VH-VL binders against o27280. Designs and how they scored, part 19

Target 1, 266 residues: o27280
Amino acid sequence: MDSMNVPEVLEIKRIVEESESVKTFIFSWDFRREVRPGQFVMVWDFRDEKPMSVSLIDPVRSEIGISIRRVGEFTDRVHGLSEGDLLGIRGPYGRGFELMGRDILLVGGGIGMAPLAALADEATARGMRVDALVAARTADELLFLDRLEAAGVNISTCTDDGSCGFKGFAHERLLTLEENHDMAAVCGPEPMMFQVMRILDERDVPAQLSLERYMKCAVGICGQCCLDDTGFRVCAEGPVFWSQELSRVREFGRYRRDPAGRRVPW

## First folded at step 1 (VH-VL)

Design c48 (framework fv_cemiplimab)
Fold by ESMFold2-Fast, scan of step 1:
Structure c48 (fold): chain C 266 residues (1-266), chain A 120 residues (1-120), chain B 107 residues (1-107)
Amino acid sequence: as target 1 above (266 residues)
Amino acid sequence: EVQLLESGGVLVQPGGSLRLSCAASGFTFRSYAMTWVRQAPGKGLEWVSGISDSGGSTYFADSVKGRFTISRDNSKNTLYLQMNSLKGEDTAVYYCARDEYSSSYYFDYWGQGTLVTVSS
Amino acid sequence: DIQMTQSPSSLSASVGDSITITCRASQSIGSYLNWYQQKPGKAPNLLIYAASRLQSGVPSRFSGSGSGTDFTLTIRTLQPEDFATYYCQQSYTSPWTFGPGTVVDFR
């Protein structure tokens, strides 16, 4: 939990092309090492190590999946790999999502749907009613729709450009959805999560939000893992937080800090 | 539909005081930060003051700091700007605007403005 | 405070013209820049936020680009209703600051 493990070298068993920019890498996994939705692992390409959310948890097949968006040098290299190639995996780290009640709303933006897809599988397996609001800039960036449909999830979509579903942002679409839920789970760009949280608070729906920007630190305290005002360490206490916890954090949804300590809005 | 309506702008003597109001409707007022932006006759836009959704945090431009106070009454869906020690340089149309945040801070809805003239 | 400048201060154009307005920040502001349109006698209207994101209901002839310190607003195939003053505004850090404005006169 609170200590770095040595990475286990695993063979890429299968690669699923989720979109032009997102791939899910599937590995055999020994489930004596428990993995829960919302947790992350450190992925090592034998040159650099980066945190990635677990997007598939399948104890029946003894597999985990890790979904990776192509955004830089490390992810470009990993996207160039093929089935049979090797990656180092250590973890899992962080606390996962907690499920409560009978009905859950999932609100995901872009790659934020990855940890929510794993949560959807668990929630449906527990007999919960699952509604998902899947948001992206364009139709091509909507993720996991086929997987969510296969799981029996009720899906609503929105795209900024209107190329699929509602034209607009997740929070604008959410305002047109008047369904009552026992809880919600939210993952995506921080400004999206902030706006969604405000609406859910108004509706008295408890929400859990995943702060993926802070997953770089896997062992303990570092500047990137500490939230302003509260001193929460995302790797130790997150990356998943209840909305009540985040409402006390001045930084959440407003800004982050650069290496010089200057405020940088989202 | 979102509406913001400013009121209170009048002619006032230098050194005087004035309170502006902004009545909000068509959205959940308590869930949005709010701002005041002014525009002197024939001049550009100048941000004056901002207030968080709860009213717990307030922000001011240096030109008005110590003289102006921003407040809100979420039970009445109303934003206020209390202006003290008014100067000729404060002559402007004062706009109330909603402070929205989705990708960055921006002012997505504006009122029609209320004119404050500070002159002897 | 972050200082914003705009160029040109004014321009005259005909319907169908393509025009470009530039905005510069005194320090890097990432992509945290908004563009507003103000028609004579009216309140400002949001056109673009986060440097390139078009506000709902704004015609596609408006576009924004840039990052860091240099930004542009482009209006393609200028229409009569585009006669207005245009302002950029940095949303990087408080205090929020506006550019001095660019007056687009219709000829």
Scores: ipSAE 0.000, ipTM 0.385, lowest interface PAE 18.9, mean pLDDT 83

Design c49 (framework fv_cemiplimab)
Fold by ESMFold2-Fast, scan of step 1:
Structure c49 (fold): chain C 266 residues (1-266), chain A 121 residues (1-121), chain B 107 residues (1-107)
Amino acid sequence: as target 1 above (266 residues)
Amino acid sequence: EVQLLESGGVLVQPGGSLRLSCAASGFTFRSYAMTWVRQAPGKGLEWVSGISDSGGSTYFADSVKGRFTISRDNSKNTLYLQMNSLKGEDTAVYYCAKIPDYGDYEGFDYWGQGTLVTVSS
Amino acid sequence: DIQMTQSPSSLSASVGDSITITCRASQSIGSYLNWYQQKPGKAPNLLIYAASRLQSGVPSRFSGSGSGTDFTLTIRTLQPEDFATYYCQQSYTSPWTFGPGTVVDFR
């Protein structure tokens, strides 16, 4: 067994409060285990284990960051931890984002900006032009604006209630932008990603989309990771998929699966 | 309060060796990357070497590669610079500096007072 | 390696003046640019990071702007303690490189 399949107990070095509901936990990382934007790790609090996207990749400091939104019992417990406390980390797992061309559009909704923040750092370091459309319900849910600005990203914001930037949904804002991009990367609520994918497909912009909704098993057989009859598994073949792959997925944007694996409408 | 205190700077002959130390206090030393920056008399700043928080990654300017070694002892909150095969052009005030919480886009937020190394026959 | 250039190499100013120092990178560095102040016989002090963000405790008369390859440091209403040497530095990629410095002298 290698270190990928066994949790390594790591000390929380720093905690960054991104918003009222989101914190980034920073750990030392041995970069002999390569980590790429769009990959995830399994976070173990010695009671439960949950998948979390890597939101910071810093080889100079030998650090990774994991951004966690408070949404349930596990995340509430983790949010109660302090610097110096211990967590188990397994991974990385999954297919990360691929960078192509000179210009990239990032479209993120809520916590979906976490893996895109790491991608923005890599794209900027490669000399790519990076445009980000950051969308949320309200201004308080817009994440990583400071990190994106520091990285030299061109930022557009969009809130459903109009409290910051364009008033409306991400796909409505995207329709007002007439920019050509060599590729796009999208992460956020599945209905938002579906609408954005449609627009990018019409514009012939190849897009990668991150599906993080069912990632309970990072190794072994996991039926809850399946999308539909295409045979794609989020933990093994995702969470990042090209738009051409997702265009044939019957469930994408129409149905979700509950924790028991049953189809339910969004 | 954050404090960095360099020591070890002396007069040394060309070809000689010297070890500099930087004692850190007022912050969690093991959680931060550290660096050495030098300044020759009357000249500008030149980055010399950097080390990750764990000590697992080290970086050097081309002018010192193969001659200098950077290391740290996190149990003693101390940063070191081992200088070998010293040359006249290594004469400078050597500063240790801290890299802050936010990553690469941040500058060096705290500096020591510096220690003067003179390489002369 | 990324080369940093500063203009002017020196300037003379009076208390109350507004001055601007420029910094240019040999390739795009996004906003990964920092400004330092160094007084004679003292260690450098970080003024501005990420091209435009003011370090805690630094007076608001200091401001930074720019992105990509061209950057500026502005000091409004120059004070006696502002006569110093100013350095820009890129933190985009290793090796980290500094500009040659700009000396701000009393006129």
Scores: ipSAE 0.000, ipTM 0.391, lowest interface PAE 19.3, mean pLDDT 82

Design c5 (framework fv_cemiplimab)
Fold by ESMFold2-Fast, scan of step 1:
Structure c5 (fold): chain C 266 residues (1-266), chain A 121 residues (1-121), chain B 107 residues (1-107)
Amino acid sequence: as target 1 above (266 residues)
Amino acid sequence: EVQLLESGGVLVQPGGSLRLSCAASGFTFRSYAMTWVRQAPGKGLEWVSGISDSGGSTYFADSVKGRFTISRDNSKNTLYLQMNSLKGEDTAVYYCAKEGLYDSTGAFDIWGQGTLVTVSS
Amino acid sequence: DIQMTQSPSSLSASVGDSITITCRASQSIGSYLNWYQQKPGKAPNLLIYAASRLQSGVPSRFSGSGSGTDFTLTIRTLQPEDFATYYCQQSYTSPWTFGPGTVVDFR
């Protein structure tokens, strides 16, 4: 790739194994280039480039972290790297989370906890009360629990199989939690985020949702930004959206496209 | 309409060559890793080859390494499988399929209808 | 390479039965296991991803469970359209590997 916005080649300073399938790669970072929770970077292994959410922002140590789940050929290769190896990093890109109020709720599913972990660090550093609902299919897929506990976050867990915490889905657990929050931030599988958004809307809690599938659109790699029926350019504003913005996107959480191009419920 | 359409399957002699094509429509082809999966008559599914979204990385099953090459043309939304030094054991229906990049699963969510390759004298 | 095995290789069932199919990986794959259904003469279709997540449009009588090395696919109240071959596939690491398949036939 020979472009004016070439990736900066950075050395992997440290690798944290978060789970059997997830690693956090830590790099030295010059914070004159501002990074906010909810933003992402393009990670280049000198063959392919993929967008990854920033999961650690540490200006005291001058470090950022990027958490990567093993899901395909690119991530398999990156997981094979060691401390001292090199990766290309471009960014940050996209709209980050906005903090408001004093009490916030984080709802994360699986790897969706990655951008929320960075947000939790900023919120607790600002003296906010942070409640986190950490959801996964099994106990082994719950991420960042030790880090959230160290930051002073009030943690609730749920697993689909009941192996840790509440047995059930994130939205079912949310119904049993207190309703006193000034805002929420949500990241995870789209069906989970839709159900959580509905509950938060009913409680009049303003929510911000991070849609990883729009990270590619935000950097232009999906071609032209899409337009919905209202003329709103969803991909130009992502990956973080307020719930009121997503109410205009008919496909969010309700439908996907089948192989024939028809809208099918999640 | 989201669709994958394979073509190129024919009868070919042992030791011959054949190129399969897979035409993609209805999604942003250049953003997804693609794969070829085959199925011999009356047998199970066997993964053959995969290619990254940029085409920079390719992987092959041991049974086809050195004989098959996978490539893609993102400007034409087309995936290819070049098959050389064909053997009777390569007789199969060849499917192209799309891998998910953000579903966090690595599942093959969209499949073509398949194209039959027969290697016989 | 990760080896996948399925049991049974075939089973006979009647409409209304509940059936289970097992899939085992030669090493731990977390929850990175997918299930596919293939009807005669047709391409496979995705039923379940990430061990337990039901693909959109798939009936709720299908369910998946398991983690690590042991996984199950359950079909409750079997319907006529469910007579097919079922395959598991690990998506933990390349090369992707499929199980040998389980044929579900009429009794």
Scores: ipSAE 0.000, ipTM 0.400, lowest interface PAE 16.5, mean pLDDT 82

Design c50 (framework fv_cemiplimab)
Fold by ESMFold2-Fast, scan of step 1:
Structure c50 (fold): chain C 266 residues (1-266), chain A 123 residues (1-123), chain B 107 residues (1-107)
Amino acid sequence: as target 1 above (266 residues)
Amino acid sequence: EVQLLESGGVLVQPGGSLRLSCAASGFTFRSYAMTWVRQAPGKGLEWVSGISDSGGSTYFADSVKGRFTISRDNSKNTLYLQMNSLKGEDTAVYYCARAYDSEGYYPDAFDIWGQGTLVTVSS
Amino acid sequence: DIQMTQSPSSLSASVGDSITITCRASQSIGSYLNWYQQKPGKAPNLLIYAASRLQSGVPSRFSGSGSGTDFTLTIRTLQPEDFATYYCQQSYTSPWTFGPGTVVDFR
């Protein structure tokens, strides 16, 4: 095979606690194996392997970061690890974000801010003006605010419960913002992304959306990764898609698939 | 000065393979996305394939997907197009182009073009 | 795929005339639209990017406008060297697609 499909056993250099449920694991990285914002890696704890988005890309320090939310057995075990412990990493995989224009809007929900934080670093390094709309259920679930502020990003927040910033959902906050952007990048829960996409389309702002929730297998063909109307395979074609591509998928934002592949409402 | 020079275009039989090269000079090649655009005799422009600055992302027109591969060697300032399972309809002048504007913010504008190399697919 | 159409397919004009070429996208593409000029036997040249931005070195008589689905290229005070085929191209999403071209000739 090629070098991207061979897992490397890497030592956890640092762990950053982003919230009660999210940690960023930092590893030394050989940048001869390039990685771009929006790409993912397979994280192997020597029992199970799961896809995780890259949230930090730092070629100056020769480091990458992977942010992981605690939601199940695998992530509970990984959260129990300490600096100096080992994890297997292979990749990167998938299409990364493309940057266009001079002004970019980032719209992130929950852990969806992880790949957008890496994108924000790249966009600011290119001299772009970056506005970020950071959404979560509650204030303590808003992620990367300090990092975005340090990068010079203009931040708006919203929480479902109103504990920080606008009270409401990301798309409701976006409706109150009359801003012109050359491009947008969106990552978060699919219903949020669908509503945001529709608003940006009405405003004639091209958007890229990351469908991280569908990354359930290593590189290759997987039925669970396939989008219904277009035959896209997220592991092969994504996880980043243009809004034009997703506007043709009748299930996007309306339905998800259970483990048996059945359509269920969000 | 800034220049792109294609090579490798020849007569090939249907079902054959061919690799095109594009040599770049006068700019920092590793900082730009690159693309291949073709033009059949007497016809319009057709975008064929694109590659990001790092080579991490590649894009293809449906007509060539699965048959062509695009790659780059940033250490040699060279872009490649590997063409397999060639068909008569692949007959065209193939242009290499840089997909980046002078301000660095609009990577999809094809601002510098090579002279083209003719590929003929015929028995 | 996003389909691009151009009108007219050809036109004839005199030196000093102002002409307009239109380009239509099958779907909204924002401002991610480029215009190219191609002379017979030569490679295309970029004229306008991002719908309205003039490429360095291109004469100011060329201008572009539009957003969404409808775009125009205008050439004011047409010169002899402007005899060429003009193509629009969307850069909004892969695959990048070109219009069929508009031939501008003198008679």
Scores: ipSAE 0.000, ipTM 0.379, lowest interface PAE 20.7, mean pLDDT 82

Design c51 (framework fv_cemiplimab)
Fold by ESMFold2-Fast, scan of step 1:
Structure c51 (fold): chain C 266 residues (1-266), chain A 119 residues (1-119), chain B 107 residues (1-107)
Amino acid sequence: as target 1 above (266 residues)
Amino acid sequence: EVQLLESGGVLVQPGGSLRLSCAASGFTFRSYAMTWVRQAPGKGLEWVSGISDSGGSTYFADSVKGRFTISRDNSKNTLYLQMNSLKGEDTAVYYCAKEVYTDYYMDVWGQGTLVTVSS
Amino acid sequence: DIQMTQSPSSLSASVGDSITITCRASQSIGSYLNWYQQKPGKAPNLLIYAASRLQSGVPSRFSGSGSGTDFTLTIRTLQPEDFATYYCQQSYTSPWTFGPGTVVDFR
């Protein structure tokens, strides 16, 4: 992946408004550089560089998409861009999701649905049956429902406030869903992912989980994104981990790290 | 039957060394983290040390750090606690216990082995 | 280290009573709180894990509640075999720490 360490300046081909706070930026992509669901790229606005998960992989149109939620100065600047404007893209990086079996459960919270939407496309293309539990605080923050429906995905929703679907948290909704899946993939806030993992472990469903927030420290070599207990590095060994790997990590779901790398409770 | 059996507890002089063993049976030992918990006579429970399923990560209470080491032999289904530079306050019944991820609760305990540190 | 405290340190009760034991953490531990029962001369037994989940084989008269810093163990309709010492334990972060224990004695 040495040859992909320099940012390539790409033109924004199309922008899809997913919600009031989320946009998907679509670029032409040369698929001689393989991209898999669960991988991330470094997005450079010629001032700052931030890691973003790939949310669309379309070899037929020769396009990739990157979904970005507006949450700070960098993302606010990127949201101000228009079709035809330029961004630097470096990568892809990280370990992608691995598909196995015939049936897959996707559990996504908020922007965590972005890498899972790309995975849903691949799983459906391979003939798998896909069930998705899409979770958010409110109905307005549920992402990719139309895209998932178009792909033939069986969708369940939940919102904290009850404005769409089940009223409650993702793990509470999961307890009411059937237990019969060959695998699961989970992406969202760590406390949500930890609770979901506990339920899936009880059901003996192998799960892969994506640790999005640790990607913030990635700069080529990700020595700073090291988990306690096992020494995992998100950009080198992740961002996708099997639940058995994460069960060995005492920090998972219990702590986050501030910009100085200090442990802070969720 | 799932069980843990400790051995090695004896009377030892201050400054001495002792190795405790915990033999596991009835479950896939290599798949579970293990821990040692001690209890001084008439006192409460005190966590001492823990070890990951592979043995690659070890943890210690500050009271024993630098003096005790924990290890395991997955081919023999055995957990060990090497105790060096023993002090009177190390006198306790030592229990081994199996930890269940993801909550790390201790669902199976041995019956304990008594270590007495006295002149 | 996270410090754990329990109240009361001891209590006297009769068969048929309902009792509550409280456990407090020096900082938030979410729901990573376990309860153990220990009888004299015996190893501890797990009663409750993840603050409120009853261990398989444990009678339904035992229940746990709480989150964050404050937790409660409740024993409804106390039975003779319930006279024991009860310990809370946090598994939020290493080192694991136990409460000092609550002794439940015959009245």
Scores: ipSAE 0.000, ipTM 0.413, lowest interface PAE 14.9, mean pLDDT 84

Design c52 (framework fv_cemiplimab)
Fold by ESMFold2-Fast, scan of step 1:
Structure c52 (fold): chain C 266 residues (1-266), chain A 117 residues (1-117), chain B 107 residues (1-107)
Amino acid sequence: as target 1 above (266 residues)
Amino acid sequence: EVQLLESGGVLVQPGGSLRLSCAASGFTFRSYAMTWVRQAPGKGLEWVSGISDSGGSTYFADSVKGRFTISRDNSKNTLYLQMNSLKGEDTAVYYCARLYGDHFDYWGQGTLVTVSS
Amino acid sequence: DIQMTQSPSSLSASVGDSITITCRASQSIGSYLNWYQQKPGKAPNLLIYAASRLQSGVPSRFSGSGSGTDFTLTIRTLQPEDFATYYCQQSYTSPWTFGPGTVVDFR
């Protein structure tokens, strides 16, 4: 436990450019520290530390991958790094996804497809049938399609602007898809996840949803990962929650919190 | 009270095979990664192999990679090290140790493996 | 691989002495260093982890310091049970490597 709170300085082994705004940074990993899909690590550039979901888990090559979207000063600096440069990695943290049944559905929006790509690898390796609904605003923002296809995943796409696949939102596309799944895993913008959850609840499909909005501290020590109504801490009790747990959270899908913890509408 | 007890160490001919066992008690075995560390007679400590708490991930020193296999049975609270294609330089006391993060917080008493003709 | 060295290789001391053992890494390892004690015919015992943190149950006369490449283990007011071999170990990168050991014997 104590070693998980001390960052390990790792060399960037390989960088994969997933899109104009997303890169996957690949590191050699000592799997004596086990990592599961849905868990996150703290990435330290020797100035600031930010939580990032693990998007690749490859014990055969002894590698993990961390996919990072360029959204601010920290991520801009990290995107400027090259193979051979160093980053501090602390973790993993949080509870990951659980696999149940034989047929599963993955619903990912934007960068939310990153932790689901790792889950897809594990599920297909276990012989499960995997259907993935990959959603984005435009075709250029759809992530991991080639990787999912290579893993044997059945892919459906939708874009808000209609530039690839179904024209519309993820929940609208989901309504046109087959209802037979033993479990679902969902990661993306909260409004999308809320709508998807409602449909899956109607279909009696148990769903796991990943909430990454409140990960200011690695173990929930500062309380910034706390959710309203239930007292759940995303980094300690999440980021993955079952849909039944989230149905009790008034905030889910309606409000977010700023860095100071104040409630703001979506 | 945490206890680890190794067994299986014997004299083996070069090129032979041997399986070591480590019986764990006094803690929730399935919740800890485990490791093997060896010590050649009169020499220092050398890390050999590690295994995650679920058994889903395994690690090896380059000197044993491809020849040794680590496994565990969480229902029996037992760790194993399967050693194949043994060499004289594999002669050592083999310790089972519990891994707590990046350090070995509890060790067994060790079992001696001698590889000699 | 990261190579670890220790100095001295052996030292003679009397009960009540304060002794210092040095460990050096071939490259910077931050604070990813652990110390172990091994008595003749016995298994090693963890003393210190993360360079300076005392393991539960270990007497306060043991302390560790250092970062980067140079580390020290100090035993204040040496007791009879402290005559043993001491090993440092880096956990910065795989494979994990140990120092060659320092033997602490009676003078």
Scores: ipSAE 0.000, ipTM 0.383, lowest interface PAE 17.2, mean pLDDT 83

Design c53 (framework fv_cemiplimab)
Fold by ESMFold2-Fast, scan of step 1:
Structure c53 (fold): chain C 266 residues (1-266), chain A 120 residues (1-120), chain B 107 residues (1-107)
Amino acid sequence: as target 1 above (266 residues)
Amino acid sequence: EVQLLESGGVLVQPGGSLRLSCAASGFTFRSYAMTWVRQAPGKGLEWVSGISDSGGSTYFADSVKGRFTISRDNSKNTLYLQMNSLKGEDTAVYYCAKDSDFYGEYFQHWGQGTLVTVSS
Amino acid sequence: DIQMTQSPSSLSASVGDSITITCRASQSIGSYLNWYQQKPGKAPNLLIYAASRLQSGVPSRFSGSGSGTDFTLTIRTLQPEDFATYYCQQSYTSPWTFGPGTVVDFR
């Protein structure tokens, strides 16, 4: 229990540049600490610690990958690192995605495709049919298309500006896709996930949604990880929730919390 | 058609207790948050209490906190308000309201109300 | 707690008039503001949610605007059935709070 809370200092084995703003950092991993798609780790650069979803799980090569978008001081420093440099990693934490049925839909926005790429690998390895709707503001922000194609995933894209695929938002594109899925997994900006969840609920497709909220502690002690009207601790009880659980949360898709825990509109 | 029917409002003495009920029909009750709002004679609206769809989260106005309890029975499509230690200022028409099916932030459908009078 | 105020407390108007009611929050509430109409002896009815969105079935003569702390309800071409009390309500944070109401009476 205590050992899981101590960061392991791991060497960056390989770096994959996914886009101008996103890199995947690959580490050797001891799978006695099992990791599942949808779980996260705390990444420590010896100055700050931030939660990052696991985007690659490869027990055959004994490797995990962590995809990081450059959005601030911490991520900018991490992006400056090279193969052979060291990072602290602790975890994994949170509950992962559950796979059910034979036909699944993945809906990802931006960096939200990272945990879904790991899920796609597991689903295709199990022989499931996988449809992925990959959404971004522009073509340059669409992620993991090559990995998904290599895995045999049926890919649909949409961009807000129309630079690749359907011109519009994820939920608008979803309305043009077939309704026949046994489950869905969704990860991306919270307003996008809320709109997608509504459509999936109307289609009676059970959905799992992954919340990428700011966390100060990976063990669920921080009150700022809680959802407003359910008392859920995202880092302990999430980050993956079924749509039935999120339908009870008044704040989902409508507002976020600032560092002081105050409600702030999206 | 959404229908909400409150019952249980009567004259009760100060310090007494009363349970209000709200029978819901015309929607999937277990999927929506529910609320109680009251209105004292000749006065404005005052939010009293709210409950999530599962009953796992409850909210109360400071004026009733510790005295009132909100609950629901999803198998019977019924919302309850247990009112204890009643005071004269609790005299009001009590409305049952269904929260939005999309946002839980507005009271989309209201019942007709039930009058609670707290007096000697 | 967030305090809500409304202006005017009451107004007198004639059928065909256009009227404006204002609502102010003691702190910023984004667009988390709703408007309700209550006729004498009846339950309130939702008119507008999220500051500007009409509830299904509400006539287009009703409109809402505003964000942050200042909000407005406008009724164009007032009809006899519009004589009622109007309440604003914030849904930004618990406890939910209502304005004191604006009474719209016949002139």
Scores: ipSAE 0.000, ipTM 0.398, lowest interface PAE 14.7, mean pLDDT 82

